# VH-VL binders against q9vpl3, part 3

Target 1, 224 residues: q9vpl3
Amino acid sequence: RGKINIQRPKAPHYERARVVAVTQPKYPELPKAKSCFKTRAERTQQQQENPYNEIIAREVRNWLDHSRLVAFFHLSSITADDIFRVRVQLHKQNLHLKSYGSKIIEQAVKNTRYEAIVPLFHSNHCIVFSPDPEKTAALLRIVRRVPQMVLLGGIVEETMLSRNQLVAYAQMPGLHAVQAQLVQTLSQAPGHLIQQLQAHQNSFVQVLDVHAKNQMNEETPKST

## First folded at step 1 (VH-VL)

Design a2 (framework fv_cemiplimab)
Fold by ESMFold2-Fast, scan of step 1:
Structure a2 (fold): chain C 224 residues (1-224), chain A 122 residues (1-122), chain B 107 residues (1-107)
Amino acid sequence: as target 1 above (224 residues)
Amino acid sequence: EVQLLESGGVLVQPGGSLRLSCAASGFTFSSYAMTWVRQAPGKGLEWVSGISGYGGSTYFADSVKGRFTISRDNSKNTLYLQMNSLKGEDTAVYYCAKDRGYESTLPYFDYWGQGTLVTVSS
Amino acid sequence: DIQMTQSPSSLSASVGDSITITCRASQSISSYLNWYQQKPGKAPNLLIYAASSLQSGVPSRFSGSGSGTDFTLTIRTLQPEDFATYYCQQSYSTPLTFGPGTVVDFR
């Protein structure tokens, strides 16, 4: 089919119900202070202003650090059963649909190059993560059949891309490997000997990031 | 530290009823699916029942379907197994276990309780 | 229902040996297979999930491989604490099913 089933919601199977449980935002139990010596981890958790939000923020940071493809979506009203069907379909392609509160996203990306994504999460939203950037085409094919999910932009190989840039990346299968290499060269430029070339790359990345941020901001509603 | 503690296992006559409880601590109980697995004396493991984190979906092995019900009270961090119409073949140690499945994995049980023995005999 | 079989049903080994346990599913289960260890009088303990992923805290001498219908658990350089019963479990479909177990005894 490819269309969300609008018929009566069916109870999820055990495997499917468990997928729903593990994909929901989780708040780890805050460990109680022990009467004796506190470990480094225990001290760190107790010193956090909001320990639960900080723990979830670390989870978001981990997803960002370990995913080579991150896509941001505005999420319109959708039933739990319909979003579950989308999650299962995405999961089959190694695409992981997550949602987090805006404060948690802000805490996760604070003092990182991804800080610019915060405005995308001021209204209803969701994020799709994947370790495989080649899955961008599969992702867009799936969400094309889900009108409630509107693509805002993404991150590929640690480079912020506007909606149009991400769509272009997905539509160039013959150039995917070359494009991924170019994106990584521009964004990461792992330490090379040529200082002047690195300076030019850094300025180019800076211009690209500003352009990408402006493109993302144009796609999100923001009144003056 | 994650802990699961089963209770309620006793000697019951055939046709009787019994309710098992599993008290959970050290994790966000409502976020995880839970399961019951049993082991008859000297035999292997047999999956009995599973319940989703929100409690809306329940699943049973064919051998217990219609006789057992699984439920949870997330406010008390407790899992239950209501066993009705007990048979001699239901004699086993009953384990409570936490389902740690990820998005790319299906059910796997990362923490288990110590078990509670149910004996069905006249 | 998916039926699981294990081979051998039991084996005797010495400390330092390398052993392999095989698990077979009656139909393809992709990589949705888990391995558990159970010591006498104790609850099972998760060793490996998703056929080859080592659970945190489990020694690196344990490894899993396989896909489809045939799976193996390998223990390199067997230690005294490894004498136990090992079970495979499919998570592909309900009802969830375990293998009959493989007993690893000390010689």
Scores: ipSAE 0.000, ipTM 0.409, lowest interface PAE 18.7, mean pLDDT 74

Design a20 (framework fv_cemiplimab)
Fold by ESMFold2-Fast, scan of step 1:
Structure a20 (fold): chain C 224 residues (1-224), chain A 121 residues (1-121), chain B 107 residues (1-107)
Amino acid sequence: as target 1 above (224 residues)
Amino acid sequence: EVQLLESGGVLVQPGGSLRLSCAASGFTFSSYAMTWVRQAPGKGLEWVSGISGYGGSTYFADSVKGRFTISRDNSKNTLYLQMNSLKGEDTAVYYCAKEWDYGGEPYFDYWGQGTLVTVSS
Amino acid sequence: DIQMTQSPSSLSASVGDSITITCRASQSISSYLNWYQQKPGKAPNLLIYAASSLQSGVPSRFSGSGSGTDFTLTIRTLQPEDFATYYCQQSYSTPLTFGPGTVVDFR
């Protein structure tokens, strides 16, 4: 059972701009699932047993529909404690840090004006959502102290912005009219912006590939 | 159970404006995206516009961008299409339809009966 | 924009016949294809979504298949109520686009 390409928000009873993310069932982690190939029968069974991918995709669409500020980040290796501290700092400013699998993001943005962002999410990533675009300055101030999070770009008032455009937006005064003017003047044609975001993603993938090779050289796998 | 009823279609002069309404019942209106699809006399179906459940996202066909506006009033279970700068090519039956999706793949599961808009001198 | 084409543009058939209508997309749309039926003077109704999923309440004689660019709608034992116009529609990207339609008439 599916929902619309633009998922309807399911805001908390007493808070309009938020969508409560409930813990979704995790797929069973089979012994050596990360080191062994699954059979074709197991792949088919897993697909039939994955109705929750739709639910999580609906959650992502709800966040996109409710948020006037969405920021995309590449996420390097970071400890659970460190990301938790960042999440707490962001939450105090009504900024909500979320992580979703690339397949789920692709499913969420299909047939929407944001479909072209999918290539950004084929590596380690996270997204920050907020109903308040004036919080962009607070977001960048907090993330500046987190070198593991690299800004790729974002969406402000439903307009896609590159990293530099988002930084410029953050430096504007809080007057709504002035900020709206800036978004209009800084926004690029969707194709051009997406090309810039995709180029950055490819660069990060290359860096991660080098790091992965270095890790393999230092610790050889025992199972083949 | 689910019912969609369009209204507002009339004869209008080229360059004129018109607002169409679609009254929805039998489902939780705010939980579903809505769309407008038109059909010129003797021609096929043409998608016109779509709107998300809370109205945060709107979409338009190139032929109507800048002239048409889609909106909704979830408290009244009503969808609207504001049509400005009407052209003879806009003459069509306008259908209201409810969107559903399957794993992110949208489709139109219920349609209204349509309202005829004629743009002529 | 994704262009949709249908073949044939019209066909004549008799009750009990099995017919096939094809739909082609100008680029790959995976399984993002829907089929609608429209009877003269009436609103369209959904037959098939996601290329091959039958809508509830639609008779099992209707079936859809295909992926990528080529899709088919099959009606296995045509009934009197099946004489109508059939439209395919891609839902892969906006703007959403419909095929030109296939008219199914009595022979």
Scores: ipSAE 0.000, ipTM 0.401, lowest interface PAE 19.9, mean pLDDT 74

Design a21 (framework fv_cemiplimab)
Fold by ESMFold2-Fast, scan of step 1:
Structure a21 (fold): chain C 224 residues (1-224), chain A 121 residues (1-121), chain B 107 residues (1-107)
Amino acid sequence: as target 1 above (224 residues)
Amino acid sequence: EVQLLESGGVLVQPGGSLRLSCAASGFTFSSYAMTWVRQAPGKGLEWVSGISGYGGSTYFADSVKGRFTISRDNSKNTLYLQMNSLKGEDTAVYYCARDSLEWLPYYFDYWGQGTLVTVSS
Amino acid sequence: DIQMTQSPSSLSASVGDSITITCRASQSISSYLNWYQQKPGKAPNLLIYAASSLQSGVPSRFSGSGSGTDFTLTIRTLQPEDFATYYCQQSYSTPLTFGPGTVVDFR
């Protein structure tokens, strides 16, 4: 039984814990004195940086507007040489890796459908954009070889998907109509985006099954 | 079964403050975003505010931004709406509703019965 | 903000009729449109979400269609319990907005 104890099953568990930590707001972990107290000089500095942030925020909004696939990643320490190689591989598949500060992202998505993504960017992060949602499988295949990039979730056809839902979408080779229906079905399934992000890979079948059962139950919307 | 029960609706004078509560039962409260929707007498529905399941994200309609705050106590399965600087236009039945998703607004599958707030002198 | 309009504002119908209510958004909202029913003195209840998905427990005589800016709610073979006010609602961006409502009255 010592042999089983020596095995390293913690890698997936630590991976999940890191994804949860990155997804959750950083405010509860920050000292109140540093989070809530602002000096006049600090406030002035934030105001002075605002014009630059707005220019880059417009770039982010442009990427969101013109991309049918957006994937969010936690990014651990990675060398400039390694990230360059990843960017080259992604570019060949019409996938564009971008990094933006959390304040710029917050400014870009404020008052939009996607304002809720801001908590994903309280630590090191990067985003991959593409006009082609069929490239999701290629994206995940490339990123599988890059342990410094951890998938947090994404947006496909303007629908926010958890990590598990995005992985499931990538595993469904099929007609465009079937994929569009899948995206719509996943967004309508009962469940929790943050908890689904933490769920096992096999949850996709359960999500679709629950949705189908709910549609067939015309007398009671949900038994709960 | 999923149940939402609002309380706190009373008559208040313009400029006053009031806190509404929504007691939730029959589901894992922290796993759902929650929302407040109001309806003025004889008028249509107006979305007021929303909060994510963990409370990290809050959203407000422009008409209430800066005056209202939304909060939740997941240990007590209770949603709150703190209303300050109340105006006559805030007179409405306030509904508590459950969002289908934990952190991104989508659709409201369960609603409370509402609590009437009247703002007049 | 995204403005929602509904037509007609009201309609009169008889039991057994088929009726259609339309909803229009001021900009494209893809399929992020929901339909709610509200009976007098009661809270709204969800009928359709994501433009065309029927909520569990809702009778199959209700159906939704549309995408982008134009959406429809259809009630086939109207029943006495269907006389109510119907609201469309976009969930594409905050602030979330409802249509002004369509009152379905007994003829």
Scores: ipSAE 0.006, ipTM 0.444, lowest interface PAE 13.4, mean pLDDT 75
Fold by OpenDDE, second read of step 2:
Structure a21 (fold): chain C 224 residues (1-224), chain A 121 residues (1-121), chain B 107 residues (1-107)
Amino acid sequence: as target 1 above (224 residues)
Amino acid sequence: EVQLLESGGVLVQPGGSLRLSCAASGFTFSSYAMTWVRQAPGKGLEWVSGISGYGGSTYFADSVKGRFTISRDNSKNTLYLQMNSLKGEDTAVYYCARDSLEWLPYYFDYWGQGTLVTVSS
Amino acid sequence: DIQMTQSPSSLSASVGDSITITCRASQSISSYLNWYQQKPGKAPNLLIYAASSLQSGVPSRFSGSGSGTDFTLTIRTLQPEDFATYYCQQSYSTPLTFGPGTVVDFR
């Protein structure tokens, strides 16, 4: 009597398999236990629209339009006191720290050139505005001391920059320094060319002189 | 230090007009919304009007809508409240306050000392 | 309009007491509630913003709590300088509205 292999039951005959498949009670998929974690979408929907959102959205747009430097940060757990301290430090550098709801940002940038920033605002965030793009280095210096602020990216001179690009931008020498370097480099180029040309000429003259001297020595008859 | 100084509060007759000013110092004026709040003698606080940092948005209490105008001159760091068709009920100390839109929800973090407007026949 | 109420309208307390003031909104205002202190003849001062955030410079004996419609301001170990009128204010919708105030006076 062949041991019924309970672990690998022989697939029922095709006809039986069909009957079993049809007669298997389709248990309604237990409503996927609404994960106690309200989906981000549900959380966002439950955020009662503040009637002030429109007003604030306009203000956000104004900040965006009048800023030459905009930096976006993720905020981890930060205290009000820490925020205040950072705000004061930034303010001393003419950097303006703001925080807005994601919905407000969405509303503010809808159908604008800034629409691409919306994905950056999926979590707690803050924005730093400045009329001066040269303050990027100062901004990064200040924020480096604030581990709760994580740079996501920014806008500099109407150009959207990744985090890495913004960091690179901050490390660049000022426009004037680059210009000065360029001028210096350009000013040295003619001098080098002249030196090289002169060196070749001098070498040629030396070779000719040696040849001339040798010819003169050969023509001097040994007066016996 | 943040300072707000209201001025312009005087005695006016009903139906009269008055313009209040608030001089701001110690902060980037254009970066903040501003608000007017008033307090009748012996009464509570009443929000009157607000204006965004760049002046693009204004809002009013229903009690003053159509009569009052809020404006600002950011070059002068000054907030204004133009009050027309004044009524006895408008008698109050008028405060200017900085409306912080830096973090939501926003709040009035700095207040002036107020200026008294008296509307009486 | 969102109506704000406060309870009590007045209370008498002694130095060292702990007191609680309640503010209620006619509808949910989430955390859009601020608390102000006003002394006689002076401008209001912000104490608490966003229902529970302590304003810079305000003593830690002040605390705010609540969300939705019911909010509380608690002053622990009342000091002589704390005798004043306290106002709650909603910033959820226009018009912005204040509570009627709670007067805290000496017992």
Scores: ipSAE 0.021, ipTM 0.541, lowest interface PAE 7.0, mean pLDDT 83

Design a22 (framework fv_cemiplimab)
Fold by ESMFold2-Fast, scan of step 1:
Structure a22 (fold): chain C 224 residues (1-224), chain A 122 residues (1-122), chain B 107 residues (1-107)
Amino acid sequence: as target 1 above (224 residues)
Amino acid sequence: EVQLLESGGVLVQPGGSLRLSCAASGFTFSSYAMTWVRQAPGKGLEWVSGISGYGGSTYFADSVKGRFTISRDNSKNTLYLQMNSLKGEDTAVYYCAKDFGSGYDEYGMDVWGQGTLVTVSS
Amino acid sequence: DIQMTQSPSSLSASVGDSITITCRASQSISSYLNWYQQKPGKAPNLLIYAASSLQSGVPSRFSGSGSGTDFTLTIRTLQPEDFATYYCQQSYSTPLTFGPGTVVDFR
């Protein structure tokens, strides 16, 4: 059976207080209340699953509101060691790799202008947050070495960008102010990424449906 | 010096519209969530609306949903509350307040303005 | 929505007394509870955040305790400037809700 040793206690379960500390603004003057939060295990034991989901959803909203750069990725099968190495490289550039369940993402963005991004998270995904949009080039340089992470799009200065627009943004030289103005022009509409993604998803579904329908009809003679 | 200064409170007829403003100074405005809290004469505090630091998320009390809109201009360090279809029960002193956090993970409203009186009466 | 209740609605006390005000939430709010003091004609002032953390500049005679649904604000050795209305407020979820307030008057 497993390695059960009463003499050597296991590492403590994940603590919610630590997560709250990580998601809070990094200002010495801002108060924090780490000791007041219950762990995941304590929440489950109390049958308070909905309150737990609200707390994590609030964490996601805090990351979205505090970050000037948010990048969305599809995540294929990757080993724990590989993702850990990627996380370390990103952290050195003030880029924070986070993974949340699709239900929590949906709860976090429900009734907000970001609600339309929910379809991006129906499969394996991860999100990179940063308070510094100038780190977009560093982000793309790092993930270029990680084929399991596929860029879907992002948000820069509250403007939704497609994959190609985000790549273009990363390649732009010049002053930060000029880049910020160009981001708004390049996106042409905050919801453009969502419209394009939904259109492509529907087209892909249509292609799959037509293909399946044609395969089913291939063995059946036409009745004419 | 961290300061919030509300303006715009006047007498308005029922069904009318009014926009309140809150000028912020002494802190990085875009880093903090902002809120509007009102207090009817002789009554307690009532939360009205909240907005995240970059304006990506907004929330409203059920009593004002569909009638009020909250917005902010971070380049001008100003918070706004657009009030439409005003009712007699909207008569109150409206306070602008700063939250500790940039999102909905607030630890308290640590800085308050002096308030601006809105009277809705015929 | 989370409903907040306070008891007592009013309290009469003398300088030097120790008083307690209680606040209850209709559901568990962990420690996302704040206490405010409001003097007549003035804006509210934050006293305590996260149920038990004393705001900078607030005298140590003020203290908060509790978690989940039941919370208390204690003022030890009441001073003349402490006669005011006190409100609790949950920051666990929107809509944010305040208690009805407790008026602390001279006896």
Scores: ipSAE 0.000, ipTM 0.425, lowest interface PAE 15.8, mean pLDDT 75

Design a23 (framework fv_cemiplimab)
Fold by ESMFold2-Fast, scan of step 1:
Structure a23 (fold): chain C 224 residues (1-224), chain A 122 residues (1-122), chain B 107 residues (1-107)
Amino acid sequence: as target 1 above (224 residues)
Amino acid sequence: EVQLLESGGVLVQPGGSLRLSCAASGFTFSSYAMTWVRQAPGKGLEWVSGISGYGGSTYFADSVKGRFTISRDNSKNTLYLQMNSLKGEDTAVYYCARGPIDYGDFEYFDYWGQGTLVTVSS
Amino acid sequence: DIQMTQSPSSLSASVGDSITITCRASQSISSYLNWYQQKPGKAPNLLIYAASSLQSGVPSRFSGSGSGTDFTLTIRTLQPEDFATYYCQQSYSTPLTFGPGTVVDFR
């Protein structure tokens, strides 16, 4: 089914916590010996239990549960104006662009069938959600004009697809029966899918290098 | 070589209907998005409509949306433009053009047909 | 919709001259701009795509530059066959839009 009527935790919850931590840090009077007893691993574990991360992880799980189309992208440097225009174009097609931290993604998908995607989010990334899998072609058309966003793979009808499989699915939108059969036929075992997604990340790095080199050679204006 | 040949342009009265055809040869038709671009006498180019290679996605200019429909028959290598509720402003030479291999996107048009003239008499 | 404007609307030049045509978009279109040449009574021909990429078979005297909102087409050492109308076209978003055209007259 999937209605996308999820309201993200309002910025005030996250931004207020950050602002308070930065502008009004409480100075704790902890004994140095006690502080030294905390290992890096213990500190990392405590950070993973942050209440704000739990709230955002629930939001991510809700998006996954209510979306029949999920696409994963690597995101290189992009201006606020450009990403806003992309978001507006995507929203008109019932496509919702979201960005979450890698630890939050890991927490959201842990103990689920999608846990294998976690390695994709070690670099800058974004995710597009939609309740409508027939919008895959519209999604790829829109992001094709955004060289900073590179497709890594996705999930269609709860089936994990590589970049090439998702592209093939997009080329045949129309009949629901044909699309469902194609998705089923293109599905991969988790181990093989991970290898394909990682290979596409390596190919993407090469594409980014070429794009950056071409922009430098084409007299791209420097940001002020 | 790549060839596009339009046909169907005739004189029609306002409010009438007309179907244009574009016959393609020399390339794998289903692998390319196709578009219609028109040019009124003595005026510039105006994009009208586009269709993805497999026909799943269609696009229209605001001036023709709801009146025109674009379709293709990949088994016959033919593109169609069905024009309904024609207005005097629709008088133009209609060109068929090929886009690059894509998923419903139009980056540029590398091959164009010779055009077919549609005249809508007021 | 993205509106395209071209300057000048017409230009008269002699064979061997260098000319520039400018194209401006009403909003940023990155590098998604194409240039077409149209001779009287003929269909348009693609000259340049992605702002600066020369189409196969097009003479090297044609070049394009620009990004964002401002673009230029340059023709170095004009030849008699360059008498034509030149159009810019944005491919950033639908509806696709063309500039009004620039007429290049060799007289």
Scores: ipSAE 0.000, ipTM 0.430, lowest interface PAE 13.4, mean pLDDT 75

Design a24 (framework fv_cemiplimab)
Fold by ESMFold2-Fast, scan of step 1:
Structure a24 (fold): chain C 224 residues (1-224), chain A 123 residues (1-123), chain B 107 residues (1-107)
Amino acid sequence: as target 1 above (224 residues)
Amino acid sequence: EVQLLESGGVLVQPGGSLRLSCAASGFTFSSYAMTWVRQAPGKGLEWVSGISGYGGSTYFADSVKGRFTISRDNSKNTLYLQMNSLKGEDTAVYYCAKAEDSSGWYLDAFDIWGQGTLVTVSS
Amino acid sequence: DIQMTQSPSSLSASVGDSITITCRASQSISSYLNWYQQKPGKAPNLLIYAASSLQSGVPSRFSGSGSGTDFTLTIRTLQPEDFATYYCQQSYSTPLTFGPGTVVDFR
């Protein structure tokens, strides 16, 4: 069967994809795969010779394309053991935690409807993917116990939602049709959503700054 | 029965805008990539645009890139083509078609086609 | 972009004849080639995908062959309903491209 692969094929687990790329047995490349690879390799040769980024960017686009639920998080400092435990718990609910570099995210969403999410990934981040949007409630329940993961927003049924809209979606009855109606009601223009997400990040930084200053400045009440 | 029904084709002036719709029934809409193919009167088939099953990937022919937008609403089983800055050369019957592959990943062969909707761009 | 050409542009045939239509790609497309039939006033119908795989419901008198740049569609024992326009289409890369079509007319 011939296929054009205009979208990235559904990717295996990220670590497995890495292992498969370098392990035996190796299969001979097909004419189509060889032609596609040469074009991409030539472009990466022009830019410090890193074909790895293009392969992983394709994987990211595949996850975005085949996931009906995508949630974006900021990551604070977290140990490898802690994130592994979170990943295992999420996996039990068919939620797939992935981490990608900002350049890879930019390459993945370039020329797609999701290009607007790039500003969310200027600092440490991770993404949770799922084919089942009804798992939004389970996702938020699990993440509530992980203070290092700060929800920024998400995409549900291909509609960009702010943090508050995603929380509202999670509280809806478990019927996909009803949830789709809510998404239509709560959705906003992508530009406005991104600005709201950036504003929330700025507010968080400002709150931390105020808290730090308040710790240094303490005054006693005047009583007369 | 698997069916596709296009609507929205009308006479429009050059520089105008128009939105076409394609209503799908009889199959799991989100499992299939969809495409728009047009045919000018008395001419051959020309691919216009394609969209993946969940809508995350969209592709366009060079002649319409920057002017046309393809989208889908999987909750309503409907495919859309938003056409802006219309030109006389955009006059054609527009068909929507379903990819044969059930993964939603590939634009390859198209097994089910709508009946087409005529768009005429003239002064 | 991959350019597709078909030959002949038109041909005249009689019921019972065997005919061959050729499609050429400007670069190698492996086996990512599909064939469609279009009857006057109707939408196209998929005949063959992956260069040689017959679509379900299509009569066995239709067959496709070829790989790389040169492809053929063969119709054995032409029937009255086979008088139509035939298009090849590559799916190797976007933008997808169709051949200019071959009109099969009654002789």
Scores: ipSAE 0.000, ipTM 0.419, lowest interface PAE 19.3, mean pLDDT 76

Design a25 (framework fv_cemiplimab)
Fold by ESMFold2-Fast, scan of step 1:
Structure a25 (fold): chain C 224 residues (1-224), chain A 124 residues (1-124), chain B 107 residues (1-107)
Amino acid sequence: as target 1 above (224 residues)
Amino acid sequence: EVQLLESGGVLVQPGGSLRLSCAASGFTFSSYAMTWVRQAPGKGLEWVSGISGYGGSTYFADSVKGRFTISRDNSKNTLYLQMNSLKGEDTAVYYCARETYYYDSSGFDAFDIWGQGTLVTVSS
Amino acid sequence: DIQMTQSPSSLSASVGDSITITCRASQSISSYLNWYQQKPGKAPNLLIYAASSLQSGVPSRFSGSGSGTDFTLTIRTLQPEDFATYYCQQSYSTPLTFGPGTVVDFR
């Protein structure tokens, strides 16, 4: 014993390592060797860019295909420690927080029934996935304590829902007949659903503007 | 016991239509994406179509796009393949297969459970 | 579409031999490569997923390696039940594509 391997850095403290392992999201594994990836990217440059984007877009499509619950959020500036705590809480409820570039999301959902969500991702965003739609209530309870995450809408049982419709779904008793009735009642023409999503974006922008002005006013007195 | 059982394969004339069924048992059907893979006599495997766990996303090979439709009834644990405008080249054994559980496979797609296959012959 | 090729197209081997089958993709598919075994008159069986991960219930004599465009399936100590056709398959992008298959027959 007592061998120190320079090529193998000392493992993190046991407690921290366990927490990190618990918060690791389940998703397709990207290329394993970053140095080898960088070398190939340097050789091919633009050629390698397209395969990389296709891999990530495939991940997004797989998350959408395997999740009964998908929730979209606007994400304001948040510290690494705060987002880490949120990920831990979400993971315990089988809720998986992911962030992807807008172009990748558009590539993933183009030519699918989910293409209408693209406008939601023109600003800073994150997405929460879960195979269990009954976790919607748990999701909203966790997020209500994270002011940096603002609910924009979601997909439940592969049906697109506005913010208000998703909140209503979260309040359902959980009986199959009642849940089916709600989904049926929330059914709308595609045009009307898109209008609702756009209206929520506009309302959110207005709320952010008011909040930003209030934050600036509060910060000014504090700076003294 | 996890099982997939295909049915519906028969002799059909060119230009005809046929619906294949795949009955699933022994697992939570709605939690798994499903696929159809075919194999022409003496030839290799060809992926035909795939469908997400709740049926919201469907995918097709170029050779069948516009002619075939994939669907599922999760209340009956049954997968369907509606085949229209059948051609001689569609003659094959059609296999129903289950994709690996996304969360267990770390997001890597593979076909872990296969049915026995059902033979579709398109001939005049 | 991503084109898959396998080599050799067929090989003859004896029980106890170690054999290697190669699969190549026309473009990089990272580790999104699966291997299947098909015995005559039977449905295929999944052997390996994610290029190197052994499917539960599959004998440890089977192993996979590779990434990007070049992949290998190795069977260390060939058993009588291993005489079959082997297919590689990419799951990187739709349409999903299979290799043409490698027939492993008894000699």
Scores: ipSAE 0.000, ipTM 0.467, lowest interface PAE 13.4, mean pLDDT 77

